# Designs tried in a protein design chat: VH-VL binders against Phosphate-specific transport system accessory protein PhoU homolog 1. Part 20

Target 1, 219 residues: Phosphate-specific transport system accessory protein PhoU homolog 1, of Methanothermobacter thermautotrophicus (o27767)
Amino acid sequence: MEKKYPRILFRKRLKDLRKDMEEVSQKTLKTHKLAVDLLMEYDEEKKEKVIKNSRAIDDMVFNLERKAISLIAAEQPVAGDLRFIEACIKVGSHLKRIGYLAANIAEAAEKLKDEEIPRRPLEDLKHMSDFVQMMLSKGIYAFLDQNMEMARELRHDDDKVDDLFDQTLEHVTRSMFEDKESISYLVNLLFIARFLERVGDRAVSIADRTIFMITCEKP
Below, E stands for the ipSAE of ESMFold2; O stands for the ipSAE of OpenDDE; V2 stands for 0.75 times the mean of E and O plus 0.25 times the DockQ between their complexes.

## First folded at step 8 (VH-VL; framework fv_cixutumumab)

Design g6 (from f4 with heavy chain G50Y, light chain T92D; at its last look DockQ between E and O 0.73; V2 from the best seeds 0.00; counts 0 for: pae E 2.5 > 2)
Fold by ESMFold2, look of step 8:
Structure g6 (fold): chain C 219 residues (1-219), chain A 119 residues (1-119), chain B 108 residues (1-108)
Amino acid sequence: as target 1 above (219 residues)
Amino acid sequence: EVQLVQSGAEVKKPGSSVKVSCKASGGTFSDYAISWVRQAPGQGLEWMGYIDPIYGTANYAQKFQGRVTITADKSTSTAYMELSSLRSEDTAVYYCARGRYYPYAFDIWGKGTTVTVSS
Amino acid sequence: SSELTQDPAVSVALGQTVRITCQGDSLRNYYATWYQQKPGQAPILVIYGEDNRPSGIPDRFSGSSSGNTASLTITGAQAEDEADYYCNSRDDSGNHVVFGGGTKLTVL
């Protein structure tokens, strides 16, 4: 006998899964923003909030993945519904990684809190962080709104992140050569730049999953 | 609308075991980990462990490691907690609970199963 | 430490504000959750995720956290708020769940 007994119950469970995805996505956006803001103005309470939020995102994704798998096992969804549930699992995994990266950024910012950061590397990281925040927002909303045009634009944005990373690497390295005593703390700027590049990569992966969900084709 | 229905009260002798059931109704059993929490008379809440019904994996508090076994049966939407080598200090109300938002933020609790261990 | 510490008892005059605290090192890294328990009943979730109220919990209940301390605040305490209150969270390792010892709230 078919597993469509109450179509209303299945639709309600899909709506609940979408609501969970929206909630974890918003928390991830906020958490990444808090983490990058610590670079400009460190605050211990905000750093602790980033850490707690990253752990909460992990827990929310764990519950979301369980719900998605349970829904597939119980209802045997087909076609577009299956692709949506699968996309929620994959995007959830990316959001979890972004939460970890945000925590890593916050920890690196803590190690820089009492140091004089050279102006040019700091400006580079601010520019890079703003751009990556925009990429993350675009990727999340492209997924939630199933907007293929926004999703396609993100692949072009990835090239810009690579350029910004290269510029940051050059200026941080120059600052290290100018002051040997700064090397031990300036290495944290390189870590932050790499963490930001990885967040950008995750945003592109979310966009790729969105395109696959809509088209069933590899982007 | 979702309920966790537990098995009835039990009286046990020291050295025996008890198995308490927790049946989910009105909801989806496999969506959430099921935790077991006990409360001795006049005492606070004590977490014993959980089961992940979709994967069948369990995690136990260190205090109960080796004495507790938590299992789940997806076909009947029922979780079980078995506590062995009972002693009088195990006299308590045993609750099952689930976490909708976070695995440890228990939004729905069973009504509890009283287990009395006496000679 | 992994343990969550609560004062065993607090009192509040009817209509006044009370703060119930929960302390532990793990609260720097993990959210606190709060439960109300009346005699002979199962606990009820009051606050999750530090400051979120489930549907049906009165607006007079709020939660907050700073450092290793989480707080449950009841503004305008009512007679029906007299109960035991528990916090829980993850332990320092993040692998297990721990409860505080509980706080008996008396509404005078």
Scores: ipSAE 0.550, ipTM 0.829, lowest interface PAE 2.5, mean pLDDT 89
Fold by OpenDDE, look of step 8:
Structure g6 (fold): chain C 219 residues (1-219), chain A 119 residues (1-119), chain B 108 residues (1-108)
Amino acid sequence: as target 1 above (219 residues)
Amino acid sequence: EVQLVQSGAEVKKPGSSVKVSCKASGGTFSDYAISWVRQAPGQGLEWMGYIDPIYGTANYAQKFQGRVTITADKSTSTAYMELSSLRSEDTAVYYCARGRYYPYAFDIWGKGTTVTVSS
Amino acid sequence: SSELTQDPAVSVALGQTVRITCQGDSLRNYYATWYQQKPGQAPILVIYGEDNRPSGIPDRFSGSSSGNTASLTITGAQAEDEADYYCNSRDDSGNHVVFGGGTKLTVL
């Protein structure tokens, strides 16, 4: 690194880090969307794409972490810059996990592709998945835009996800009692529901990290 | 513009070792993993391993385990590849390359270093 | 360690479309990267990720994947496209990098 313009270089590196965050965030959103779409209409090619994207997200996040650490080591950032870099690392970790959860959803969806899924449980999962997608988007953009108001909403949204999970659980269980032969594959609906819940949790965590980044207060 | 500048051609005897250097200029050396890839005359590309300059960790292809050592010096923005127990089959052009995606997608390459192993 | 396989040689008429395919089990989990190499030169990255082109790479180059295969497509081949093309990916473990054997493209 040239020491001739250390401040300019530092700003550029921060900007690049932000761009990396934007890129991996968008990829994560798209990957999650693809995964949940598989539940409604399975497509082998899309499933494969989800898997590959999850791996790509992992690589992107790893690179982001390395860049962040490199910045810290080289520039010794303080205050808001340091908090931003730290937030990038932690948010990246959440995005990586969401990528893997998307892959899990895709795999579970594959197990359902040739089965007759009851309408009610499927509708519940669709609703839940849409809501979680919204939460994920909200959390990511709260971070990227440093929107505290948006970030604070996520905790309330999480309560709704819990309710949707309970509803899904009830209806899936009911279907299982009505047809015991369906239990072997309907259990995958519950797995998907749990995966979605975990994605929601990660969205909340992203929001919490955003709030901390801005306020220096533990949410 | 970021460039990878490699050391000059080497002529070695069987059983000896060679150390090739790769210096990065015009960018942030530590942000990327550096891989080494060789190409024997008329043959394809063969990945040897990579070094992470930040953590100092290296990973090698199984074929070269125990015989290759890849290192990096952040202070000089230079990566090194040392290959020991040289044999005629090691005659090749050796490239260093920067991985855009850890550790692959090599978007910047050195010009290559020719290593000739002969009796 | 997983392997990537490519046809050793393919031909395409000037202005026509050609697809170079790479096959390997690791491609089910990882995207392939593609490199162009001309005689006496270092390889050049042409496609990476889903379908990303580095700056300076013409839009006639595109990437795709299906199953355990990845493909590089040149739509409207030009004379300067004559070169060796290599696919690259992580192996099954994800910890190593592997290259295909390369494909020599001849433009007729």
Scores: ipSAE 0.808, ipTM 0.907, lowest interface PAE 0.7, mean pLDDT 94
ESMFold2 (binder alone), look of step 8: mean pLDDT 90; pTM 0.935

## First folded at step 9 (VH-VL; framework fv_cixutumumab)

Design h1 (from g1 with heavy chain A33Y; at its last look DockQ between E and O 0.59; V2 from the best seeds 0.00; counts 0 for: pae E 3.6 > 2)
Fold by OpenDDE, look of step 9:
Structure h1 (fold): chain C 219 residues (1-219), chain A 119 residues (1-119), chain B 108 residues (1-108)
Amino acid sequence: as target 1 above (219 residues)
Amino acid sequence: EVQLVQSGAEVKKPGSSVKVSCKASGGTFSDYYISWVRQAPGQGLEWMGWIDPIYGTANYAQKFQGRVTITADKSTSTAYMELSSLRSEDTAVYYCARGRYYPYAFDIWGKGTTVTVSS
Amino acid sequence: SSELTQDPAVSVALGQTVRITCQGDSLRNYYATWYQQKPGQAPILVIYGEDNRPSGIPDRFSGSSSGNTASLTITGAQAEDEADYYCNSRDTSGNHVVFGGGTKLTVL
């Protein structure tokens, strides 16, 4: 590696890493949005796109990790630079997981496409998914903008998601007792709810990593 | 500006070997995969293989397996492609390209190296 | 082994829209990348990750995918767009790269 301008090259590599993070973040947001949209209106092409995107995110994260490790090995970064690079690796891992969860949601949605599902359960899931989408967006932008105040909100948001999941669980359970013929699609609704909750958890983890990156303290 | 500078044109006899170099300048050599792609006269692009300069691992197209060797030297930011047992059908322009993603999006290309195999 | 197929040649009138299509089994799982190549020059990346444009590529270039196909669309073709266009992707195994046969675009 040519080191005529070591500092300039280092900064350029950091900038490139950030750009990679931005790109994979946007891909993840779009992929999650596509997946949850399938709940209201199933579309086979959109489902396929979600799956392709999940694989693309996996590849993007793999490359990001390679670059990050290479950068650490070559430049011996310290303090905030090191924390940023480490945060990129960990946040990347969360984004990868979210990509796979989106694929799971899409697959579950496919199983529901031929079912006659009452409006209310789907609307409730839609509401939950919109909220989780908001959380994911907030977590990602908190990281990219290094906004600690925004990052700190995510734990409170997660409480809301947990409540929504509990409500869904209660309603689904009640419905199972009232109509045993609906158990098949109700189980899939619960899976989707669980996947959404896990996406919320990943958003919180991204926020926590952001806080650590900035403060060097465990949130 | 990042550039890939390739070695000059080669004229080889059948049965011999050729080694083409690709030097990266103005950028981060190790951050990207380097692929080799050839193009015979009037034909399409043909992927030969790639190397990860970070770990030194290479992968080859089945067609060239056992006959091509791709290497990288991080200290000189240079990748190499060696093709042995040359045939007339190997006459082509050989390109090195930087892979943006694992490993199939090539955003920067060398200008190509013409290899002519003739008796 | 996997392969990508393209029409060998297509034509478009100046200012009109043209779509170049790439087809292959691997495209069900992976996005295509598109390259423009003019005579005597190295290929230039024009679309990656289905619909991403590198810096410097005009917005009249766009990408899409459906099933086992990927498409490059030029909306409002210009004279300078006359070139060969190649698609590539990962093969079905995901471990190798494969190119399409290329499409020669003529602007009339």
Scores: ipSAE 0.797, ipTM 0.903, lowest interface PAE 0.7, mean pLDDT 94
Fold by ESMFold2, look of step 9:
Parts: C-alpha cells; sequence; structure tokens
Structure h1 (fold): chain C 219 residues (1-219), chain A 119 residues (1-119), chain B 108 residues (1-108)
C-alpha cells in the first residue's frame, strides 16, 4: 500500500493558497494606488500599467478561486480551515472588482487629463481617494492578519466615505451649474467619486468576511 | 518535484488521429489549466488549446477548432489531446504545460511527445 | 492584429547586455510571458507578469513593457544563455493564447 501524507500535503496547499492571497492583495493595493495617483498627475505609462494590472488581477483571482475549489473538493476541510478557504474565495472576488474599479478610475482620469478641473471638487476627490486607500489597506491587512478589531473599524470608516461622496456630489454639481460648457467632462468626477465609494464598499465587505471567518457570526 | 509525464512517441498515417496523454505526478492536477503546445521541426511554439480540469471545459485555438479535442480525467490526474485528420504538417513535438501564475504563464512543461505523420 | 512579432535572431558578446523584444496590440492590455528553450528540450519559464522571475532563474533576466512592446533583458550574458526565446500572451480578444515566432540568441 502507498504511504499517505494527507495532513502535510493539505497544510502545504493551505500555505500556498495564503501566499497567493497575499500576492493578489499586494498587487491590488499597488494598482489602486497607481490609479488614484493619476487623478493628481496623469501619466500615460502609469495608466497602461493600471489596465494591465487589472487584467493580471482578474487572471490571478480566477486561478486562486479554482485552487480553493479544488482544495475543498479533494480534502473535505472542516471548521476554521473551511472558513479560511471560503474567505479566500470571497475576498478574491472583491479584489478582482477593486482591480476593475481601479481601471475605471484610470480611464476617467485620462478623460480629464487636458481639462481644467475646478479646485474644490479635485480637493474633495483627493481627500476621498486617500481615505479609501487607507480603508482598502486596513481591510486587506485585517484579513491577512485575522485582526477582528481592525475589521470592525471599517463600518465607521464607511460612514465617512458616504459623507465625502455627498460633499463631492454637491461641489461637482455646483461647478456644472456655474459652467455648463464643462458638464460633459465634469461628469467624470462623479464617476470617479462613485468608483471610490464602491472600492470602500469592497473594503468593508472584505472586513465582514474576515469577521465571519474568525467568529462564524453573520456579518 | 511536480512533473507532467507524457505518453510515448507515435507514428501515424495521414487521415488518422492521435491521442496524447499528460499525467500529473507529485502535484494537484485540478488546480491549473492544462495547455497543449506543439512545435514542428525547426519551427516555433504554437498554442493548440487548454482545458480547465475543474469544470471539464476546453478552449481551442481557432486554427485547430474542429480537429482537436482536449479532455481531462481528474480521477487519474490525466489530460488528453486528440488531433484528427492528420496531415504531414502535423508532424511535431506536442507538449503539455500547466499555468500556475496566469493561465498563459506555463511554469511546468512535459518533456514532449513526438508525433510523426508519414505515408 | 493578434500576432506577436519577434526578431528571428539576435547576438550578444559574452558578458554584455541584450534585449529581446515582442510586439503586438494585445500587449497594451496583457503582460507577456517569456520562455527559454535549449536544443532538444522543453521550454522553461523565465519571466512572467510585470517582471517576475520563477525560482531558479538568475537575476540577470528581467522583463519590461511599454505600449505594445514587451522586452526580455539579459545582463551579463553567459554562454549557457544561448537558446531560443519565446514570448506569449493573450490575443486581443483575451480568449486565446498566442506565441511570438521566437528569437534565436547567439552568445559570441
Amino acid sequence: as target 1 above (219 residues)
Amino acid sequence: EVQLVQSGAEVKKPGSSVKVSCKASGGTFSDYYISWVRQAPGQGLEWMGWIDPIYGTANYAQKFQGRVTITADKSTSTAYMELSSLRSEDTAVYYCARGRYYPYAFDIWGKGTTVTVSS
Amino acid sequence: SSELTQDPAVSVALGQTVRITCQGDSLRNYYATWYQQKPGQAPILVIYGEDNRPSGIPDRFSGSSSGNTASLTITGAQAEDEADYYCNSRDTSGNHVVFGGGTKLTVL
């Protein structure tokens, strides 16, 4: 009979899955940072890198999800191991969406590269992008480090993003009223604000999945 | 330590078919796409298609659509590529390869299976 | 087009730096992957993604990309680097895989 090493192989596969999650997470953070930096200083090469990275993240997440499903099917994990694998699948899906949101932000920034952006809306978007970047980092590290306290903080952070979005909407709308000729390109500021809000929502969803992984409590 | 072990060389007549196997050893077969890539004598690499072993779905290069069938058997950790209506230009080394990082980034390759098509 | 174009041959003096290029429209949206193939052997992966080296690949190998062009750079070329080099990526639709025609590297 063939000798079996199921516990060791299973633990190695879990370690590999965790490593893959760390790699995709870091690439997603980098890609979102590149995208939001384009709002302040457009650079065509950086925009191209955001687009390529969003495609790479999609591929990496798809492969990671396949590995997680294969691991469940082959090993029949239970308890905390199953919750970790499930969390990897769910968090991976959020990371993929964040990658595409970063690409959308980059494309909107490109449409604004040659236009005079009103100062107040631009400052609003800078504040919002900085806050959302912090939320994304917090959500990712809460997941990777299994830090429930950090994960719970994101619910309060989400309220701030909503306030920043409302403020941005008011100032962009006022700018459109004051200069109707600018409306066609200023709409891209509203798109960027919405994309940032959605990134914040994804960060909260990552945190909620982290809480479920740790506590088995409905998020 | 992970290896893709391919079936042995084959000599075939024009108009026949060939089925090449690719068995994964020392690893997790269903975690990755399995691609088939061929190389005619003195020529470059040519992607033929891949299979997703989890779902059993295959994707074929347009050039081979209708002539190639790629399948997988998870219980034996083996992928298969069958090429029909063989012509002399199908004489090549046929590689199987797996994608770990991206589905098109092939990190492990089989040693290749030589298929010779001659009358 | 979906084709990936490589120069068929390049040469480099021992210890010098060489750049092998791969060009195609899909490379605006997808990274290229690079393979080395020595005579009678299967290809091996040398660079994937932005500039990632698999375990066992010397740090003299690096990758870069700009626009529709990807490049493999070998600094301090060694005699053992003499091989055929292929790039691959997705086609412009994203549905299929395409390879470049290959570049024969000769180390003088």
Scores: ipSAE 0.412, ipTM 0.791, lowest interface PAE 3.6, mean pLDDT 88
ESMFold2 (binder alone), look of step 9: mean pLDDT 90; pTM 0.936

Design h2 (from g1 with heavy chain A33T; at its last look DockQ between E and O 0.66; V2 from the best seeds 0.73)
Fold by ESMFold2, look of step 9:
Formats: sequence, C-alpha cells, structure tokens
Structure h2 (fold): chain C 219 residues (1-219), chain A 119 residues (1-119), chain B 108 residues (1-108)
Amino acid sequence: as target 1 above (219 residues)
Amino acid sequence: EVQLVQSGAEVKKPGSSVKVSCKASGGTFSDYTISWVRQAPGQGLEWMGWIDPIYGTANYAQKFQGRVTITADKSTSTAYMELSSLRSEDTAVYYCARGRYYPYAFDIWGKGTTVTVSS
Amino acid sequence: SSELTQDPAVSVALGQTVRITCQGDSLRNYYATWYQQKPGQAPILVIYGEDNRPSGIPDRFSGSSSGNTASLTITGAQAEDEADYYCNSRDTSGNHVVFGGGTKLTVL
C-alpha cells in the first residue's frame, strides 16, 4: 500500500477544521452579544453588523460543513476523530441558527427603538438576555474545551430560562392590558423573549452534542 | 499550500465551444467552492458561476445560463468550465478561484486562461 | 438592481489617505470583499468580512461599511498600492455573486 505522510496531512486538516470551528463559534458569541445589547440601547450600526454577521456565519458554516464532509470521505477517520468531525457539523448547524436568531432579535429591537418600553418587561428581558448569553458562552466553551461537566450543567440552566420566559410573558401581557395603545409594539417583546429562549435551546443542543462526542451516549 | 493550475491559452472560432480546466494542487479540492470569473480586455471582473465539488452542484450567473457548464472531477482534483456558442465578446481571461472564508471571498486564484474568439 | 457601483478612478498623494467606495443594495445584508489587481496579474484578496486582512496584506489597508456602502481605506498610500480595486458580494437574492466595476487607484 502506498503511503506518504498520511497521518501528518490528516492531523493538519483536522487542526484546520478545529480552527474554523473556533472562529465561527467566537463570531456567533459576539454576534449574539451585539444583538442583546440593542435591547438596552439601540444603535443602527450595531444592528447592521448583527445582520451582516448572521449571513457571514451562514457562509462560514457552509464552508466548514463541506470541509468536514471532505475530510470524512477522503481520510475515513475512526473513533474519536470521527466523533469530533461529526460534532463540528452538528454544532455548526446550531451556530448558524443562533446567528439568525440574533438577527431576529436585532430586527425586533429596531421596531422598538423609538418606543418607551415598560420597566418591568425591560428588566425581565435584561435578566433573560444575560442568562441566555451565559448559557451560550457555557455551551460554546464546553464544546471547544471538551468539558463534560460544564455541558451537563446546561440542563439546569435550561429549566431556568423556561421560568424566565414564563415570567416575562406574564409581565408583558399585563403591560398590554394596562396600556392597550401599546399592544402593537409590545408584541415585539414577546418575539424577543421567544428568540432568547430558542438561543438557550441551541446552547443546550451544543452541550448535548459535546456529551455525545465524549461518551457516545445520548445525554 | 494550495495552487490552482489552469489549462493553456486557446484560440477559437465564433460558434464553437471552449473547455477550461482548473486543477487544485497542494491541498484539498473538495473543501471549497470553485468559482469561474472572466475579464475581457480592459474590462472588469465578471462572475460566471461556481461548483460545489462535494455534490457536483453548479450555480450559474443569469447572463451565462444556458451557455456555461461547470463540472468537477474529484478523482483528478479538477474543475472545468465549458462555454458554448462563443462570440467575439467572449474574448477574455478566464480565472478559477477558491472561496475560502466565504464562498464569494476568493483567497486563491488561478493565473488565468486567455481565450481569444476570432475568425 | 443588484449591481455594485464603484467610481472608475481615484487619486491619492503619496503618504496620504484614500477611500475607495462600493455601493449596492445587497451590502445592507452582506459584507463586501475587496481585491487588488495589477496589470497582467490575477486579483489578490485584500479585505474580507467586517475588516479582516489576510496574512501578507499591509496594515494600512482597512475596510468598513455603513448602509448600502462599503469602503476600502488605504492610509499612508505607497507607490505599490497603485492598482485596480474591485469589490464583490452576494446579490440581493443571496444566490449569486456580483462584482463592482473596479476603481483605478493612481498614486501621485
């Protein structure tokens, strides 16, 4: 059988894939942070950056997926290397969805830019956005560092985000009752809360893929 | 290290076809889309289409729809662009390019293939 | 229209700052990418994404965008910067790629 440094080339290609994963992960984390910051202080330049970043993440994930598939087809990796490449594909899909959710948050924030948001719903959304940002950071770094304990903790975090969503729903609904002329724009607060809850769901999914990559067991 | 090596210059008659090759060396052919971009003498760059080498799926600019065919051969790490029903206006340098960061962000270009269409 | 519009020519004095502009509706949703092309040569990538400079590109090159406009800025222009500069991006549908018409930069 003919061989010319196959393990060296394979390791180099795998390292390149890992580098691409880190780049798209970090961009996704930054993009979500920019989007949630718009809730507290709208800025047109930040909104435009979130939108373009979401499309850039989509393009980066497209390339990353092709690279991963090409590596599997060409090198026939086994065991842990195969699980890592598969995890990159699945996590990449979640990162792409988070990018679009960030864009949705930014668009909803734009619709609220000139409106006076009631204090209680705004405080709820700030608390929820801070918590979801922490969940996303935890999920990403659990994956990049292969930290199973960090990944397992996200299930408890998921329960908390559901509670925060229910609380936000109640306070937004009460604000609608108290000021019916504000209902048309207050609906955007419910959309933002749902988008945040979905980002939290994606962070949990990243953690689940991380656990599967390490253990080969459904978390 | 990746290089895109293109086939040599061609002289063609109007109404004929040309097929230009683009071989990837020093890297992985299937990792990225390969685009074809042309430049007529003294003119700007014009995107013709790209191919996804993994699936063999091509995407064509509307201007060239029906005249251009882009293909890939994974076994030889080579992409091809065939332009049919040639006109004198098709005289140009034809580049292949790799989309590394985004599919439209071309980090590696071939040196170009000059196609001259004359009677 | 999905076209990207660039001024055909721009001049800069040696050592001064110049901005090359690319305009199009798709640039509200997609980053522009910038290329430098010297006569008889293939283009080279100068800027991609928000403001990413590939290895080997001097730090005097930077990118920015606002609204439907992307800009390539060269601070401290040098004689070797004299070239044609192209932007590209996705079209408004996101399905195709479009180039600007190019800008000839003259360094005086």
Scores: ipSAE 0.712, ipTM 0.875, lowest interface PAE 1.5, mean pLDDT 90
Fold by OpenDDE, look of step 9:
Structure h2 (fold): chain C 219 residues (1-219), chain A 119 residues (1-119), chain B 108 residues (1-108)
Amino acid sequence: as target 1 above (219 residues)
Amino acid sequence: EVQLVQSGAEVKKPGSSVKVSCKASGGTFSDYTISWVRQAPGQGLEWMGWIDPIYGTANYAQKFQGRVTITADKSTSTAYMELSSLRSEDTAVYYCARGRYYPYAFDIWGKGTTVTVSS
Amino acid sequence: SSELTQDPAVSVALGQTVRITCQGDSLRNYYATWYQQKPGQAPILVIYGEDNRPSGIPDRFSGSSSGNTASLTITGAQAEDEADYYCNSRDTSGNHVVFGGGTKLTVL
């Protein structure tokens, strides 16, 4: 490819990469939100949408990765540009995984749709999921806006998610002893809690990658 | 403005081969997949295959396996589609299209190349 | 392999709403992409990823999906919307692309 204006084209390609990141990020946020909404109100169509979105995110991330590789090979970027491209690849990987975790949550929600589950456990999970959704948003926007202050908050937020998981684990365990007939759906609740925790972990990872991208320091 | 410029119309005999080119201008050729889609007169769109210029990997519709070859030259930003053992039923307009997302969502199309197969 | 099916023809009165539907097993797993084609022209992308519009596509075009179906809706059809509309998607294997048979839209 003959480049008449190499730097202009390079910057254009970076902008396009950023746009791709924005698009897949928004898709991931929406997909996670859809999945957790299924916990309170199951809807088969929404579940299907979560699954389709997870696959779409996978394709989007793959496309982003190949574009990033092509850009590196063609332009040999250095310093901040290189770190940005690398961060896009890494963050993309986390987003892909979050998409699949959302699918897992949706599938677990499907298993709960016909169960008579007490209100409290579901409300607790909803609370946890809302918090994780906030973390995911914060992590993504920290990356997109290159906001280190926001990125640094995620580790503290993760402590809260860990506490919520521990509380869920304790409550679920207690309930298992009190009512053995409820063990089947309690296990699924625990899986969902675990999936949410993992999404939180990915948000932290996105934040860490953001910090590295900006400072060149390992968080 | 990004455009896909295709080679000119072709008239071929049955049993022969045709190779159509698709040159990308005004953009980054390697960032996107290129698909080939044909349309027989008065018929619908038929996907033939795609190529990823970055990795050089190509996939073909089962119908055309063994008879179609899609290639890409990154240095010239050109994709090629070669169809062998031509039949009258291969008479169609052949389009190249850029895939926005791997591998589909074709957001830019060539104007098409008419291939006529007649005895 | 899998296939996508569309009604061969539909009509809509000027200013009214019309929905074009695409059906296929692969649509359970993948979103449909929609193209508009006018006589003698190459297809134009109008909807992708269920409900995304490329730049330049009017907002009267929208996409939706349900089960093994995908739909293109034109809310407030205009005369210039008269065209053939094709859906496509990945097949069930995910390794190939498949088109629907196309729907000819007539604006009355």
Scores: ipSAE 0.788, ipTM 0.902, lowest interface PAE 0.8, mean pLDDT 94
ESMFold2 (binder alone), look of step 9: mean pLDDT 91; pTM 0.940

